# Miniprotein binders against p81326: the designs that were tried, part 120

Target 1, 226 residues: p81326
Amino acid sequence: MLHFGGFIMEINHISKILEKEREEYIRNKVEEYLKQGFSKDDAVNKANQSWRTYIGHRIQDVIYNLLKKFLKDSGLKVTTDKALNNRNLPEELDKVKRLIAINYGEYLFLPDADVIVYKVENNDIKIIAIISVKNSFRERRFETTYWKLKLKESPVTSHIKVFLATPDKDNEISYKCPNGKPKKMRIILEYELDGIYFLKEDFEETEKAKHFGKIVEDIIEISKKL

## First folded at step 14 (miniprotein)

Design wwL22M
Fold by ESMFold2-Fast, scan of step 14:
Structure wwL22M (fold): chain B 226 residues (1-226), chain A 83 residues (1-83)
Amino acid sequence: as target 1 above (226 residues)
Amino acid sequence: SEEEKKIEELLLKAIKLMFEAMELAEKGDYEEAIKKLEEAVKLLEEALKIAKELGNEELIKRVEELLKDLKEMIEEIKEKLEE
């Protein structure tokens, strides 16, 4: 079994890989757009826009793989909303989907559940946590809080922890204002959610706002209380 | 309790309106954003009334914090609208 120190080392390694990946991605996309006939300035702008979309999915994949690797020996399983949206679901994943779906009359919606942690005991599935992954807060700031409040309404889902994981590279929720007060979005997200996990080194740490390196230990602790 | 369920319903509706208002503000539609936030304020004021009648300190604090943030957001957007 890997010690949690190994998890922290993997996070640091992946951060360095993502930095190099950004430069290569942008270079390749600029070349691609230039071949399509765009001007140099347009090609650079389009490449940067493409990177913003790409890195969001990339961070989700990284978090999924890290959690899957480091939770496996604790009897915990990890899946994604992408996996749950497949047409042909294994029985186990079909059960997971049913346990987190929110009813809106005629429609059933999955919450903002980029990564889902669950356990299987005696053929029963218990959802431990849902992790929303955000690389920016431009358009979807309170979506995660909305889903947390919806999940809390049902006895089936009220125990599910809802976490936010973010590099917050634009410093939208990790830094205090000049007067020392946290930003409003940070206050709301921290209050409503069960935790915020930062994929960065510089931020104000609290009981609910922690380094991403602590997420594995926290999830295991939560699972033992269920 | 039934009252706690009502508060949660009001909070959920207010959060949804706040989310919509923030998207409208990002797009520069400040007038419509203010309208959505004012609707959210009314829902939170009703939730606060119920929370105070219940004497639930956690709920009161939660609603008051959100209400304060919404009112401050309205003022910030109004400043932009007047520019």
Scores: ipSAE 0.000, ipTM 0.143, lowest interface PAE 16.6, mean pLDDT 76

Design wwL22W
Fold by ESMFold2-Fast, scan of step 14:
Structure wwL22W (fold): chain B 226 residues (1-226), chain A 83 residues (1-83)
Amino acid sequence: as target 1 above (226 residues)
Amino acid sequence: SEEEKKIEELLLKAIKLMFEAWELAEKGDYEEAIKKLEEAVKLLEEALKIAKELGNEELIKRVEELLKDLKEMIEEIKEKLEE
């Protein structure tokens, strides 16, 4: 296999790459909107709105590709909610989708499963973990917790680990009691979820709140117990 | 210094190219991945030259370590092309 090493896994380097990519993305999108006839101010505003959507997907892509690369040698497979929403699914992915879908009477919904880790043994699929990727925590802060609680209620899905991965640039959940004031979001997320993995160096580490570099080791250990 | 800022900029550009090359290699685009990595080598060699002129031992070490990693990546991809 190709082994690119720890500099790609280094959070400071990944964060700086994404910051540089932002400058180029905004520049290109402003030019695109200007060519479409928008004013300079409207073009800049639309480019910034487009970046906010893009960065969410970009962080998901980074995490997907890193997990796919580093879990491959352990016999683990990685997919995304985007792949599961394709019209024509391969049989294996169709089975993955059915094993994580939650029944709401007449409707089946997928949890907030940006990245999904599973294994295949004797033609049987076992879901190991779901990773929710959050660039920010405004308004949708407890969505991952809601899906964890729903999965926990069913014998079919109760074994599935639910992780949160985040750069948390605004320090919204990096510390439990910054300046002596409890952060309810951090405390609740750590309590209810199976783990929080930070794409940054500066955060309060616990048994469940770790640097993203630990996620591969943790997933492999979980898979061995299933 | 301005020179140290230029080294940082070159390092970030090289790391971005290395990341793009890794994604291309995962898709099986080995020739394109090698081109990206060779461009990254040129950027790192420029950064190393500036670091040596500054006599900054820490920057020299950091750039040399990154060059070593990048050259190992190129060799691994070249082995895949031979298959």
Scores: ipSAE 0.000, ipTM 0.148, lowest interface PAE 14.5, mean pLDDT 77

Design wwL22Y
Fold by ESMFold2-Fast, scan of step 14:
Structure wwL22Y (fold): chain B 226 residues (1-226), chain A 83 residues (1-83)
Amino acid sequence: as target 1 above (226 residues)
Amino acid sequence: SEEEKKIEELLLKAIKLMFEAYELAEKGDYEEAIKKLEEAVKLLEEALKIAKELGNEELIKRVEELLKDLKEMIEEIKEKLEE
C-alpha cells in the first residue's frame, strides 16, 4: 500500500484540485447535449447541473478511497451505503447493514451514511463512524443531524459517531457574521454532530470543526475506545 | 503575495499528480505512475526554490515534507515493479 503523511495533511486541497476539471467537463457536456438537440442555453444549464452531481460524487469517492487506504493498517474497514444496497451482499456487509439500520415500524432504513467505518474483532462487528458527504446544503441542511438524533435513540447505534465532510465552497457553514458569530446552521450542526471536517483551508477550527486531514487520526482514536 | 500564490499553484499541481499516480499504482500501472511522480518532483523543486527565495520557513518545510512523501512513494512503486 502507498502511504505518505505530508500528502494527507494537504487533502483539504482536494476540492480545489477537482475544481480545476470544471471548465473541460462543462465544455464536453455542452457539446454532448448540443448533439442531443438541446439549445445552447439548455445545454449550458444541463452541463452545470451535471457538474454539481459529478463533483459531489467525486468528493465522496475520494473520501472513501483515502479513508480505506489510511485506516487499513489500523485494522479498520471502510464501506459505502451504495455497497450496502447491492443485491448480493457478502455476510460481513450484511451484518454491517443490520447494525446501522433504523427501525420505522414496518420498515428498516439506512441513515445518510455515504461512508461507513467499522472494525471486525473476534468475529464481532463494531460500527465506529458514519460520514455524510455534502457538497452543498440548500433544503437538506439538517439531514445529517436528523440521522444523528435517530441513531442516538437505540442502544445498538447510540455509540456510532456521525461526521459531516464538506468543502463548503459557498461558505454556508464556515462563514462568520461581521460580529464574528457563526451562522445558526453552523451552530446547530456543530452542536448536534460529533464532528465537521472541512475540505477547505479558510475557516476557524474548533474542537469539533476541523481540517479534513485530521479525520484519520480522530477515527483511529475513537476505535481504540471501543 | 503573488509569489505565494505561485507556490500554492505548483503545490496543487504536484498533489494532483501524486493522487493520479496513486490511482495508477492501485491499478498496477507502475510505469505511468512513476512518470507522474517525476513530473511532480519537478514542480515541487520549483516551489522549493521560490519558497527559499522568499525566506518563508513554513512553506519551505511544507514543500520539503511533500518531497519526502513523493520520494517514499517512488521507492515503494519501484519495489513493486521489481517483483
Scores: ipSAE 0.006, ipTM 0.261, lowest interface PAE 10.0, mean pLDDT 78

Design wwL66A
Fold by ESMFold2-Fast, scan of step 14:
Structure wwL66A (fold): chain B 226 residues (1-226), chain A 83 residues (1-83)
Amino acid sequence: as target 1 above (226 residues)
Amino acid sequence: SEEEKKIEELLLKAIKLMFEALELAEKGDYEEAIKKLEEAVKLLEEALKIAKELGNEELIKRVEEALKDLKEMIEEIKEKLEE
């Protein structure tokens, strides 16, 4: 059986370890840049830039593997848009791809689905959710929202839940009205998407904006109703 | 304590190896991923020995849970390798 306490503990542990890993990484990179003749301020800025690139790829893989591990015993399967972009697909993945593809006239495109959760029941494939993973919101901030709106247009894809997962370390979407002023990005993302899952402790929780530790139970609950 | 700091350092190294192994597994390099995870297991076994010598029940439990998670991950990747 699943033990949700174990999942919550693993997420909290990984978040804490990533923070310590970041601190150590930046310390080492600052020292490296100082030895190259950069000023202290420039060395710090370059180290932070290096970390942002490094962690971006890692967090997507971490989320994929955590979901795969903790959904396995619930009969749910997990794949990625990278896997679906292979030319020769197994029959099961080819069916998954067809069930999430968006029609643009003579072209079919996949949404921004970093992680895809589906089930196989009575020889039918049912897509449960797609998860977009964002480490930062400087670029492509509404890409997930665009794909959600496109998926809603088709009866084949309108049931698919679209989630955003993010550590949001820069507090870009953690609060709707900090200091009494509305943050349009947070408000729009929460309104249009089916959920936002934070890999952090400090954020404004709502029915749609939750700690990442709740994503497994939410996905299982959704799958039971399909 | 110095010993608690050593346990923390071993846990950090093990987690780094775990993330590296997950990246390797995503690329289909299952054998290399398993080797990274086995190295992480050795680090956690060292951490467990120190935690038990300290008599810190909280640290012992935390390290044991991490070891269980790593061993489960190794088993999952081994299943993929045998497909």
Scores: ipSAE 0.000, ipTM 0.126, lowest interface PAE 16.7, mean pLDDT 76

Design wwL66F
Fold by ESMFold2-Fast, scan of step 14:
Structure wwL66F (fold): chain B 226 residues (1-226), chain A 83 residues (1-83)
Amino acid sequence: as target 1 above (226 residues)
Amino acid sequence: SEEEKKIEELLLKAIKLMFEALELAEKGDYEEAIKKLEEAVKLLEEALKIAKELGNEELIKRVEEFLKDLKEMIEEIKEKLEE
C-alpha cells in the first residue's frame, strides 16, 4: 500500500513546519536571553546557536517518524539508539540491541545508529540498516565511517547497511570544487558508507548519494534480499 | 562496575580525540593532529592497564589493536609533516 508521491509530499509539508518552528523557537529564545541581560546582538547569536543544537535532535525525530510511517506496510520496524538504551527493554528490542552492538570483550557499544530498521521473521530478527543523522560536520566527521568499519568485521553485523542522512546546509560534503572534484570528506564518506541521503535539492547525485525521498524505496528493496 | 565505566569513558574519549585528529589532518594541521592522537594513546594505555587488572583477555586485545591503529595514524601524519 505504497502511495505514489505521498512520501515526497509529507517531506515538503514537514519542511514548512520546521521553518515556522525555527521562527518561533528563535523568537522565544531571544526574549529569554534579553530577560537575562544579554544585548540584542548577543541574544540573537545565542538563540541561533541554541537552534543549531535543537534542530539536530528535531531532524532525527522527523526521520524516525517518517520511516516508521512509510515502512510499516512493508513489514519493517523502526527504532532508535535512545530506545535501545532504556533499562527495561522488551525482548524484541533487547535482541535488536545485541545484533548491532560492537563487541569489546565483555562490553557492548552501540554504533552511531540514530535510527535502526529491522524485520522480524519466524521469531528471528534481521537488521536491515542503521541511519546516522548529521546536521553539521563541524566535529566528528568520520564517526559514522568508523562504526561502518567495525560492523564489517563481524559476520553477525557485516550485512547491515550504514546510511548517512543530512541536510548539509553548509555544503560541507555536497560542495564541488572548482576543478569539478568532490571534497576529500565526501569521497571518503561515499566510498566507505552504503549511502548518503541529502535533505536538500542541489547536489551532485550518484548511485550512492541520493535525495532523501528515495530512502524508503531503497530500504524496502534491500530488505527483499535478506 | 566502576572499573567498567572507567574503561568505557576512556575508550569514548580516545575515539573522540581520534576523529578530531583526522579533521585537523584533513585541514593540513599535522602538528595539532599528532598531539590529539598522542593524547588518545595515553587514554588507551590507561584503559589497557585497567583491562589487564580485570584479566579480560578479549578487551586487552581490542585495546591493543586500537593502540596499534592510532600509532600507525601518527606515523602516517608524521610522513605528511615531512612533506
Scores: ipSAE 0.000, ipTM 0.165, lowest interface PAE 15.5, mean pLDDT 75

Design wwL66I
Fold by ESMFold2-Fast, scan of step 14:
Structure wwL66I (fold): chain B 226 residues (1-226), chain A 83 residues (1-83)
Amino acid sequence: as target 1 above (226 residues)
Amino acid sequence: SEEEKKIEELLLKAIKLMFEALELAEKGDYEEAIKKLEEAVKLLEEALKIAKELGNEELIKRVEEILKDLKEMIEEIKEKLEE
């Protein structure tokens, strides 16, 4: 069992590590694009776009590994949308995929479920939660909310908790306006989703908006009620 | 201070190595995982020395707690190697 008490409390430092990694990554990518004949402005823009893609996967991997290690002792299993998109699925993961799918008439689609938590009891699979990982909200601001609303429409998926996990470095949903009111995006996401977990210290904590360090205990409590 | 910035830099480097070690352990690369954790211990021992010289009791406590977790992590992975 790899279970490390206290390590989770340092998760807020991951955003600082990723910031230093970002500076080096962008510097190298700008040089690479300049060599390909792009202008300085285009090279910088392309490097920033490349970083956004890279960091999304990196944060997802961190969250996956933390949840897998800390939930193992509670009999909970963790997988990813990447694993479910494999052509040759193990029987267990094929069942997970079927239980999370949404029906659109003649078509069946998977939600944007970056990390999936489930349990196995007597060869029966129960999906506990899906976690959507967002580094920024530039172009896909309410995608997680859309999938939550679709999951609620089916008795097969209506019990599945939908969580957002984010470092929110640009203060897109942790910022409080000068008039003391949260931004519209924060209000909508908190209302519609089952929880928001921040990979940072500076945010307004509520019943649904918590530090990422609390996600393990919340998921375990939810699993006991199923 | 410059010393406090040095401590923060050492802590961030150590935490990065800890995450890299967790990923290696997940792959079953226990030998490489231990190597990275031992490097992290060295960085934290350096940070602890500086924190003690500054007399910052909160930083001393924090670094000691991380060192304890890290040494426990090394023991758990070494146990896996013996399987």
Scores: ipSAE 0.000, ipTM 0.129, lowest interface PAE 15.9, mean pLDDT 74

Design wwL66M
Fold by ESMFold2-Fast, scan of step 14:
Structure wwL66M (fold): chain B 226 residues (1-226), chain A 83 residues (1-83)
Amino acid sequence: as target 1 above (226 residues)
Amino acid sequence: SEEEKKIEELLLKAIKLMFEALELAEKGDYEEAIKKLEEAVKLLEEALKIAKELGNEELIKRVEEMLKDLKEMIEEIKEKLEE
């Protein structure tokens, strides 16, 4: 935990790095699509769509690596949905996958679990939390909530904490009642989920809505109760 | 100030290299990851020099903390390379 200051510093500068990366990425992709024969408007639209996919993976990777680094001394392990979808799974990850899967009769599906935190005790695996990473809320805004509700249905998965991590650059869920008008998305997400962690400084803080810098401490505390 | 802009540019480039290194490490490209982190260390050492010339105690501490984190990251990846 002695690197909490370093953790906060990394998070504070991540948003600035990602914004500069966005500008460069968009410029390069627009040029690429223009060379392929797309119109200027189509090239811009395709570049923005490409960025949404790219940035989603980038933020997920950043969060995975930060959590892995800062949880290592607490006996906690971190993995990703990408790792769990590998066809040649190690025994440990295969067990993790089975412990977060949701049953739909003949089918088992994984929740929107971009990053998974678990612990191993006496060869038993206990899932602590899953973290859904959202760069924007234009689409799939309640997907994380749906998975939380499904996980609550099973005694095997009902203890698993479901967190949302987001830079929320467009201020879509940063405040519950700006100018006295309720933001339904923020209110619903905060109500249904176990926590929202913001990768930004300006937001309405509550018991469940915190700066991302508090996630490591919260996860460690939860793990001690399990 | 121009000096503050220079520090910001160096920090942003160092952080970008750090993320690229972490991505490479996830793919198992440990040697290239270490090279990128070593480049980031050099950029932060330059930023620290400028911060000390400015006499900004808060900025000095933040850069020193980041340097410590980066050096620990290099040691971590080097250990994985020995596996």
Scores: ipSAE 0.000, ipTM 0.125, lowest interface PAE 17.2, mean pLDDT 77

Design wwM18F
Fold by ESMFold2-Fast, scan of step 14:
Formats: C-alpha cells, sequence, structure tokens
Structure wwM18F (fold): chain B 226 residues (1-226), chain A 83 residues (1-83)
C-alpha cells in the first residue's frame, strides 16, 4: 500500500500560509482606504472585497508554480492565459494561443484557462489540459463548463482536458447530495468537466473529484496517451 | 525569510521525487522507486535541520510528517521487493 499523505499535507500547508497573510493584508487595505477618505465600515467592506480578489490571484499563482515545478522534468510546459494576452508573444506561446482559442465569427477568445499545460515535440505543440481556478462560486458558476462544451465542439480542441481547481471553503460543490438534497452545481460540473481538484481535505471523492495532489499524476498519464 | 524559502524549495523537490517514486512503483520498478524516495528523505532531512535552526515549530512538524510518510512508503515497497 502506497501513501499520498505528505503530498496532501503540503497542499494544506500552502493554504494555511495564504490564510496567515489575510490578517496583514486586510489591516493594510483598511488603512489605505481610510487614508482615501472612506468610512470605517466602507473601508472594511472594500478591504474584504479586495482580499477575495487577491486570494483568488494568489491561489492561481500557487497552482501555476506547483504545476510548473512538478511537470518540468516530464517534458511538459505550463503557461497562463495572462501570458497569452501579452502583445508580443514568443512563437511557441503564439502557437499555444492559436490551438486553444475559440472562434466567434469576427472574434477569437481564449477560454477561462488560468493555467495551461502543453507539450512540444519536434516543434509541434499539443495542448494537454487547461485548469480553471475558482475561489468561490457565487457568480459565473458554470463558466468553466461553458468553455469545456465549446472546446468539445471542435476536432482541434476536443482532446483538451478541462479541470477545475478550488479550495471550495464555503462547501458549494464539496458534496453531491448534502442532507439528501442534490447540489445541481456539483453534479453538473462533475458530469461535464474532466475533473475537479479540491485544495481541501473534506469533500465527496469520486473518479472525477479528487484532492489537488492527484492532478500532476493525472496530467502526466493523459500526456502519455496524446 | 530566505531560510523559509529554501525549506519550501526543498519540500517541493521532495514531493516531486515522492510523485516520481509512486509512478515507478505503479510500473513495478521498485528499486528505482526506493532510490527516488531515499533522495527525497535526504532533502527533507536538510529541510528539518534548517527548520530546527530557525526554531519554527510549525515547519518542524510539517517536515516530520512528510519524513514519516516517506519512510513508511519505503518499507512498503521493500516488502513488495521481497515477493
Amino acid sequence: as target 1 above (226 residues)
Amino acid sequence: SEEEKKIEELLLKAIKLFFEALELAEKGDYEEAIKKLEEAVKLLEEALKIAKELGNEELIKRVEELLKDLKEMIEEIKEKLEE
């Protein structure tokens, strides 16, 4: 019997570091907003809104860095949709952008692909997976599902795996049927996506819903079949 | 601190080796899996030394938990080698 306990503990520790930063961030942002002339209550509310945005970006950065470090020796490369939106793209990233972009008549849009995993063989690029990182599901809850369905429609992009990564601290999609009541969002996301990876310990595990610690192994296995 | 950054880098390298060892063990390459895990143990022992020098109780416990997991895995794979 082999164990993954230490890997999961590492993911949990990173989450705890981010929470430790919260107190200092909120304090500094409240002072900043008070200096700008906001009331104490407004300053606190704005600081909390700012933290939600900040933590979302921090979780994306953590996931990007973890995947980049873990996948580099397996011949896999990692980039972000932010990198693909730069004005002057290196040839390799320009090719990645073209292979993942979706056509809407006169417009070409990137899916909500916070992190993109690809491989390069003989100057040919194969997109392995995109990971959408969601800190909360309060708004745009099916955005990742929409992009999966659009990618699935084209023979060029239909092989691309679409994953969701989330701490899901509010337990919005952690369980399929809590208290006997089906959670539509969890059920639909699991059905349509290729996987959901939780940055938390407590959730209903299935073939598609796993601890984030499993994502590197899964991506490497997928890449071997492409 | 810079020392804390070094510990994080050592931990990430050790976890990568842990993952590589699991891939090898899954394929039945137990000897290479053990080699990778022993490399990971060495990195974690270095991280533990730095954590103890810093007196950071949280990092010490975190590294000790990872070391326990790796040593347990090494013993399980060694048992499979004897089959």
Scores: ipSAE 0.000, ipTM 0.158, lowest interface PAE 12.7, mean pLDDT 77

Design wwM18I
Fold by ESMFold2-Fast, scan of step 14:
Structure wwM18I (fold): chain B 226 residues (1-226), chain A 83 residues (1-83)
Amino acid sequence: as target 1 above (226 residues)
Amino acid sequence: SEEEKKIEELLLKAIKLIFEALELAEKGDYEEAIKKLEEAVKLLEEALKIAKELGNEELIKRVEELLKDLKEMIEEIKEKLEE
């Protein structure tokens, strides 16, 4: 089994590597759009929009891989919403999908769960946590909160922890009361969610708002209580 | 300082190699994963030497912890190769 200790605590350096990738990505995408006949201004705008989508997926992939490697020693399994949307699901993943689905009368919907942590005991599946990954808070900032509130309504899903993981480069939720003025987004997210994990060093730490390096230990501790 | 910039550059290169190695190990390519991790160890040992010369206790601790993790990873992947 691989065990990685404090490796995740270097995650802020990974964010610096991703910034260098951004420059190369945007340069290549601008050239691509120019070849397709877009104007320079449109090419730049489309490249920036493409990067926002790309970086979101890139950070999700990093988090998925880190959690998969670090949690395996504790008998915990990790999957993604992308895996659950495959047409041919293994029986185990089909069970995971059913256990996180939310009832809206005639319809069942999945929450926005970028990364899902679960365990298998005696052929029974227990969902431990879902992790929403946000690179920025410009749009749909409270979707994670909405899904947390919906999961709480059902005895099947009320035990599932809902976490937010974010580099928060724009300092939108890093502090509860910067310059004496309360930040509603940070205060609401911390209040409603089970935890916020920052992929950076500069933030206000609380019992619920922690460095991403603590997420593995927290998930393992939660799984032992189930 | 220039030395602190050198340490950060070495750390960034090492972390990139570690993520590449983790992806290779996931695909079952253990030999290439080990090579990437061994290269990362060399970069971190250079960073540790510079950090010790500077007397920066925070950097020393960070690099030592990462080196310990990498050496454990290499040993566990080597065990998988022997099966």
Scores: ipSAE 0.000, ipTM 0.142, lowest interface PAE 14.3, mean pLDDT 76

Design wwM73F
Fold by ESMFold2-Fast, scan of step 14:
Structure wwM73F (fold): chain B 226 residues (1-226), chain A 83 residues (1-83)
Amino acid sequence: as target 1 above (226 residues)
Amino acid sequence: SEEEKKIEELLLKAIKLMFEALELAEKGDYEEAIKKLEEAVKLLEEALKIAKELGNEELIKRVEELLKDLKEFIEEIKEKLEE
């Protein structure tokens, strides 16, 4: 269904499915690596590393499909940066790409826009939000904030909301001051971005840091003001 | 309405407790997981009462479906606890 309760119900079902998928994935990958001659410890480590990569892509796809389904009746459309890199790009998506791309002379770069929400009115496109999906923060921790800063500099893109969605399994940004020590990454991300949506339950909630279940409602409210 | 907003708040809180229970169950803390789910059931029962008072068939159905899912999850965990 297209109601918020339907969205919440689907998130619950997906969470249950992902937990079962994890157990099966790890078991199968460990067996696969053992057959290739790896030691038990190496097989387990490689399986866990493989899962981290797999779940990152899986979560992006899940978020894309959920938002596409639950924003449709509000007149909102959803696409991905992967779709925008397609060689045979439809006219509508080509316009979306040009409205979010940052021009560096001869080069055109897309921001960290795993999922893009936009609307079409009278053949004009208005970008509502860009959602960056991060399973971990080890390698590209501030890329999302960099793109927020770049988008904010232009009057064409300054209205675009930039959100982060993350399970944050390693508790890297779940709290501002664990044990009284400031977690700089959480503080910076919350300050610079328009919102952080957690795909987990245990985190420090603020005006900008919320459970992922609230994202559809927030995007619809933002779109009405544009 | 204000009542509909309260129902959504109760639903979101219940979902949060369900995710906490899933994490606890993954760690093998089944007894604590059941406690979280029982708290979620109480929140959904409150939401169901409000939805019925409003006569909103769509909200009633949504809350009933989530209650069914929660009760099934509780039974799954109880089964594992008895192993």
Scores: ipSAE 0.000, ipTM 0.116, lowest interface PAE 17.4, mean pLDDT 76

Design wwM73I
Fold by ESMFold2-Fast, scan of step 14:
Order: sequence, then C-alpha cells, then structure tokens
Structure wwM73I (fold): chain B 226 residues (1-226), chain A 83 residues (1-83)
Amino acid sequence: as target 1 above (226 residues)
Amino acid sequence: SEEEKKIEELLLKAIKLMFEALELAEKGDYEEAIKKLEEAVKLLEEALKIAKELGNEELIKRVEELLKDLKEIIEEIKEKLEE
C-alpha cells in the first residue's frame, strides 16, 4: 500500500517539475532564437516545436526510471530499446531482445518498446510488458497497434502486454467522442492495445484507459499470471 | 488458402513500407515518407479486393480500418509539408 502511495507521490512531484521545466525551457529557447535574428512569432513557434521533441525523450527517461525504482522490490526488471540496440549486449539483455523481436520474412524488427518489463525465473526470461511512450501522435500513431498485432500472432510473444503511455497535451486521444465526433485513433488504440496510461488528469477513463499511477500495480498483477 | 496467403503477403509488405515511412517522417523526410505510404495504400487496396472476394468480414474490416488510418497519416504529413 505504502509502496503504491509513494509511486503516486513521485508522479505528482515529477508532473510539477516538468511544468516548471517547460516554462524555463520555452523562455530560454525563445531568447536563443531571438538572438539568432528570428521574429518573436517565429521564435515562439520554434521554441514550442523544440519542446515537443525534448519532452518526448524526457518523459521516456522519467517513465523508465520510475518503473525501474518501483518494480525492483517485486522481482521485476526494466530495460529500454536503446539498451537492446547496444553493440556490447549482456547475455540477459540478448535473451530479452530475442524474445521480443518480430519476424517479417527476411527482416527482424524490434517493436516500439521504449520500456520493457521482464522477469527472470530459473534462468529463463519472461517478458511481461512493453510500453510505448508517445508525446505526439502525428507521424507514429500506427506503430504501437501494429507491434501489438504482430506480437499477438506468435505463441512466443502473444502473452506480452502492450501499453501506451502519454501526456496527450494536444488532447488527440483523451476522449472517444468529443463534441459527438468519434476520435478514430483513441477508439482503435483502446481496442487493440492492452492499456493506455495518461500522464494527465483530464481524460475519459475506462477499464483500459487509466492514470499512469495505476501502471505499477497493473504490471505486478500481470506478472503473477505470466 | 492461396488467397489468404496472398493477403498475408500484401499486409506484411504494406506494414514494412509503413514502418519505413514513419521512420522517415520522424527524421523530417516527409516527401519520401508520403511516397512509401502511398505504395502501402496500393498494396492494402489489393488486399481489400481479395478479402471482399473471399467474403471474410473480419479481414475486410481489418484492412479497411488500416487503409483509413494510413490515408489519415498521409493527409497529416502533407499538412506538415505545406507549413
């Protein structure tokens, strides 16, 4: 109970830090672009675009570190796709990589597995979940659902849960039918994926669409079933 | 069936092109990304035709949803090019 309470407190603390970080980042980038000779409007637009790229990587790192910290005592391990693409790959991570790679005939691809949760039992690796972290849905909105569909097709990978984690600041998938118009991507993502975890307070909650604060307890429960 | 195998091959080729296009779009290469997505659309339209001839409603729905989403992505990337 205290363990999960601590996780929720950390998320709230990090959310507040990210809000302050955004304000300072934008201010500094606007000043930087103005010094380069851009107009005020162009400087603001460029600063906002720079923030969108920056925060995507920042949120992924935050999620990795939070999950690593809070899953450790449950015997669960956490890694990243970046670690799996390292040229000096430890034996344990090499096994993880082989257990999530998808065969496309002549090609082997890793799924969009920004964060990977697994466990080790009797020197065997069991992959519990992969988490795709999305700050924007413009260019890569299909990627997560297709990785889920491909993983589902193999007996080796069909048990792996595929989750999406997102602040969804642009409200692209926060609601199924805002103003009565269906949001296709929200409906498809919720249908195809095992869960969507929002790093925000305002969204349409369902059995699959939850606050990020629920992710640790959900992963632990899943890990008990293998 | 041979028809089901053909649909599978078309879907796999379309998925490969889609992932290549999404990676290009992430790097800002929008024109090349659109080209690959348009090729993927053609493969999916062929898969849809075969699925309809087979009368497999599950495959028809799946291919139609994928095709609709790909067309939406193409439109979004085209909007970025117009910026």
Scores: ipSAE 0.000, ipTM 0.124, lowest interface PAE 18.2, mean pLDDT 76

Design wwM73L
Fold by ESMFold2-Fast, scan of step 14:
Order: C-alpha cells, then sequence, then structure tokens
Structure wwM73L (fold): chain B 226 residues (1-226), chain A 83 residues (1-83)
C-alpha cells in the first residue's frame, strides 16, 4: 500500500533524475551533431531543440505512470490519447473515447487529452479529468482552453475537469510582472481551466494553481463527488 | 565525488527501466516488464553497495526506498502473470 507522501517523494526523486538525464542527453546530442559537421553553436542549438521535444514526451510518460500507480487503489483508471487512437480498441477504451469526443458536424475529434482519468461503475464509464501536458507555450498556447470551452458545450462532457500540467521552465505562466500582476496567459489559463499543476516549486500558488503533488488527492476528491 | 556520480547514473538507468516496465505491463507484456524490473533491481543493488561504502545515509535511504518500490511492483506484476 502506498501513502500520498510516497507520491511527493517519487516526484522529487524523478525531478532530480530528469535534470541529470538532461545533462547527459544534451552532451550526447552535441557530440552527434558535431560528428555530422555542424559548428559548435549550431550543435548546441540543435541539441537544445531536440531536448525540448524529448522532454515533452518524457514528462507525459512520467505523469501517466505516476497517476496510474497512485490512483489504482482508489478504483480509478488512467489512459492516454495515444491508447485511444489505436486501430483496435478494447470495448472499455472505445467507450472512453466516445465520452470525450467533440462534434464538428460530420466528424468527431478528441481533445488535447494527453492523460485521461476515469472510473467504471456497473459497466458505466464516468470521465473524471483530462490532463494536458505542456513543457512550452511557444505555440498552441490556448489549445487546452479551446478544448475546455468545447467540452463545456455538451451535457455529456461538461462535468469533465480539464487540467494543465507543466514544468513552465521559461516562466511563461508562473512569472509575475514587477508590479505583482501575472502575465495575461496565466490569467486566461487559470480563469478558463479547472486547474494548473506545476512541476516546479517556485510559483504563485492559488486555489487553481498548485504543485503537481496535489493532483492525486484532488482527482480522488472530485471522483467521490461524481 | 566520482562514486556519487556513479550512484546517480545507476539510479537514472533504474528509473528509466521502471517506467518502460510500467508501459509494458499496461500492454499486457508482463514477462518483459518483469525482466526490465529485475534489471533495474540489479542496478539499484549496485548503487546501494556503493552508497553503503561511502556511508552516505541520505543516498542509502533513497536507494533502499526505490528498491522496496521496485520489488513491490515486481510482485504485483508476477501476480498478474500467474493468473
Amino acid sequence: as target 1 above (226 residues)
Amino acid sequence: SEEEKKIEELLLKAIKLMFEALELAEKGDYEEAIKKLEEAVKLLEEALKIAKELGNEELIKRVEELLKDLKELIEEIKEKLEE
């Protein structure tokens, strides 16, 4: 049996390991690009760009595995949008997909649901939350809010909580202006979404903007009210 | 120290194997998941030996906690395999 404190300990442990992984990844990629004939400056720039793509997938995988491990004993199930896009879906996942799909006239599309939390009761599926994982806000910065607004339009999906999980290394939504005002993007994301969970320690905490370590207890509490 | 760096490298490799094993278990590949976790255990046992030689209590505790988690996960997946 795992306690909630084990979750926070695991996050802290993984965060330290990920920083070492970054150093090794960048060093190896710089060497690869130098061998390909790139200049040192170009090799470093390409290595950093490669890392940004790599860490995005890596963080998503970490979050999925942590949530699956720590929500299991609460009767909650976790899946991913990758799983839902498989050609041959198990019946349960096919039902999950149908319960989060958004109607665009003749077509149904999935929201930006990197991680999906649901429960099964008497063969009925209830979607608890979808989590969008962003390591950068350089592009598609309002994609998560767009999906939240679309989900609110239907009584089938309006109860689904939409969360953002991000390390926000560039301080794009955890940064505050010198006069104490948060950036416009932070204001909009916090207003429209059900919660923002930071994979970093130093940020302005609010009712909706919390450390990632709070996500398991929040999801469990939400599931009990459904 | 060089020994502390070695411990961190071993921990990094073990964590990677643990998450690979969790993905394999999700897909029903229990036997392959167990193999990866057993490999991770060997890496952590090596790390624990080095940590004990250094007398670093924080590293010893950290490695022991991760070993306990991995052994628990192996037992859980073995139960699935035995079904």
Scores: ipSAE 0.000, ipTM 0.108, lowest interface PAE 18.3, mean pLDDT 77

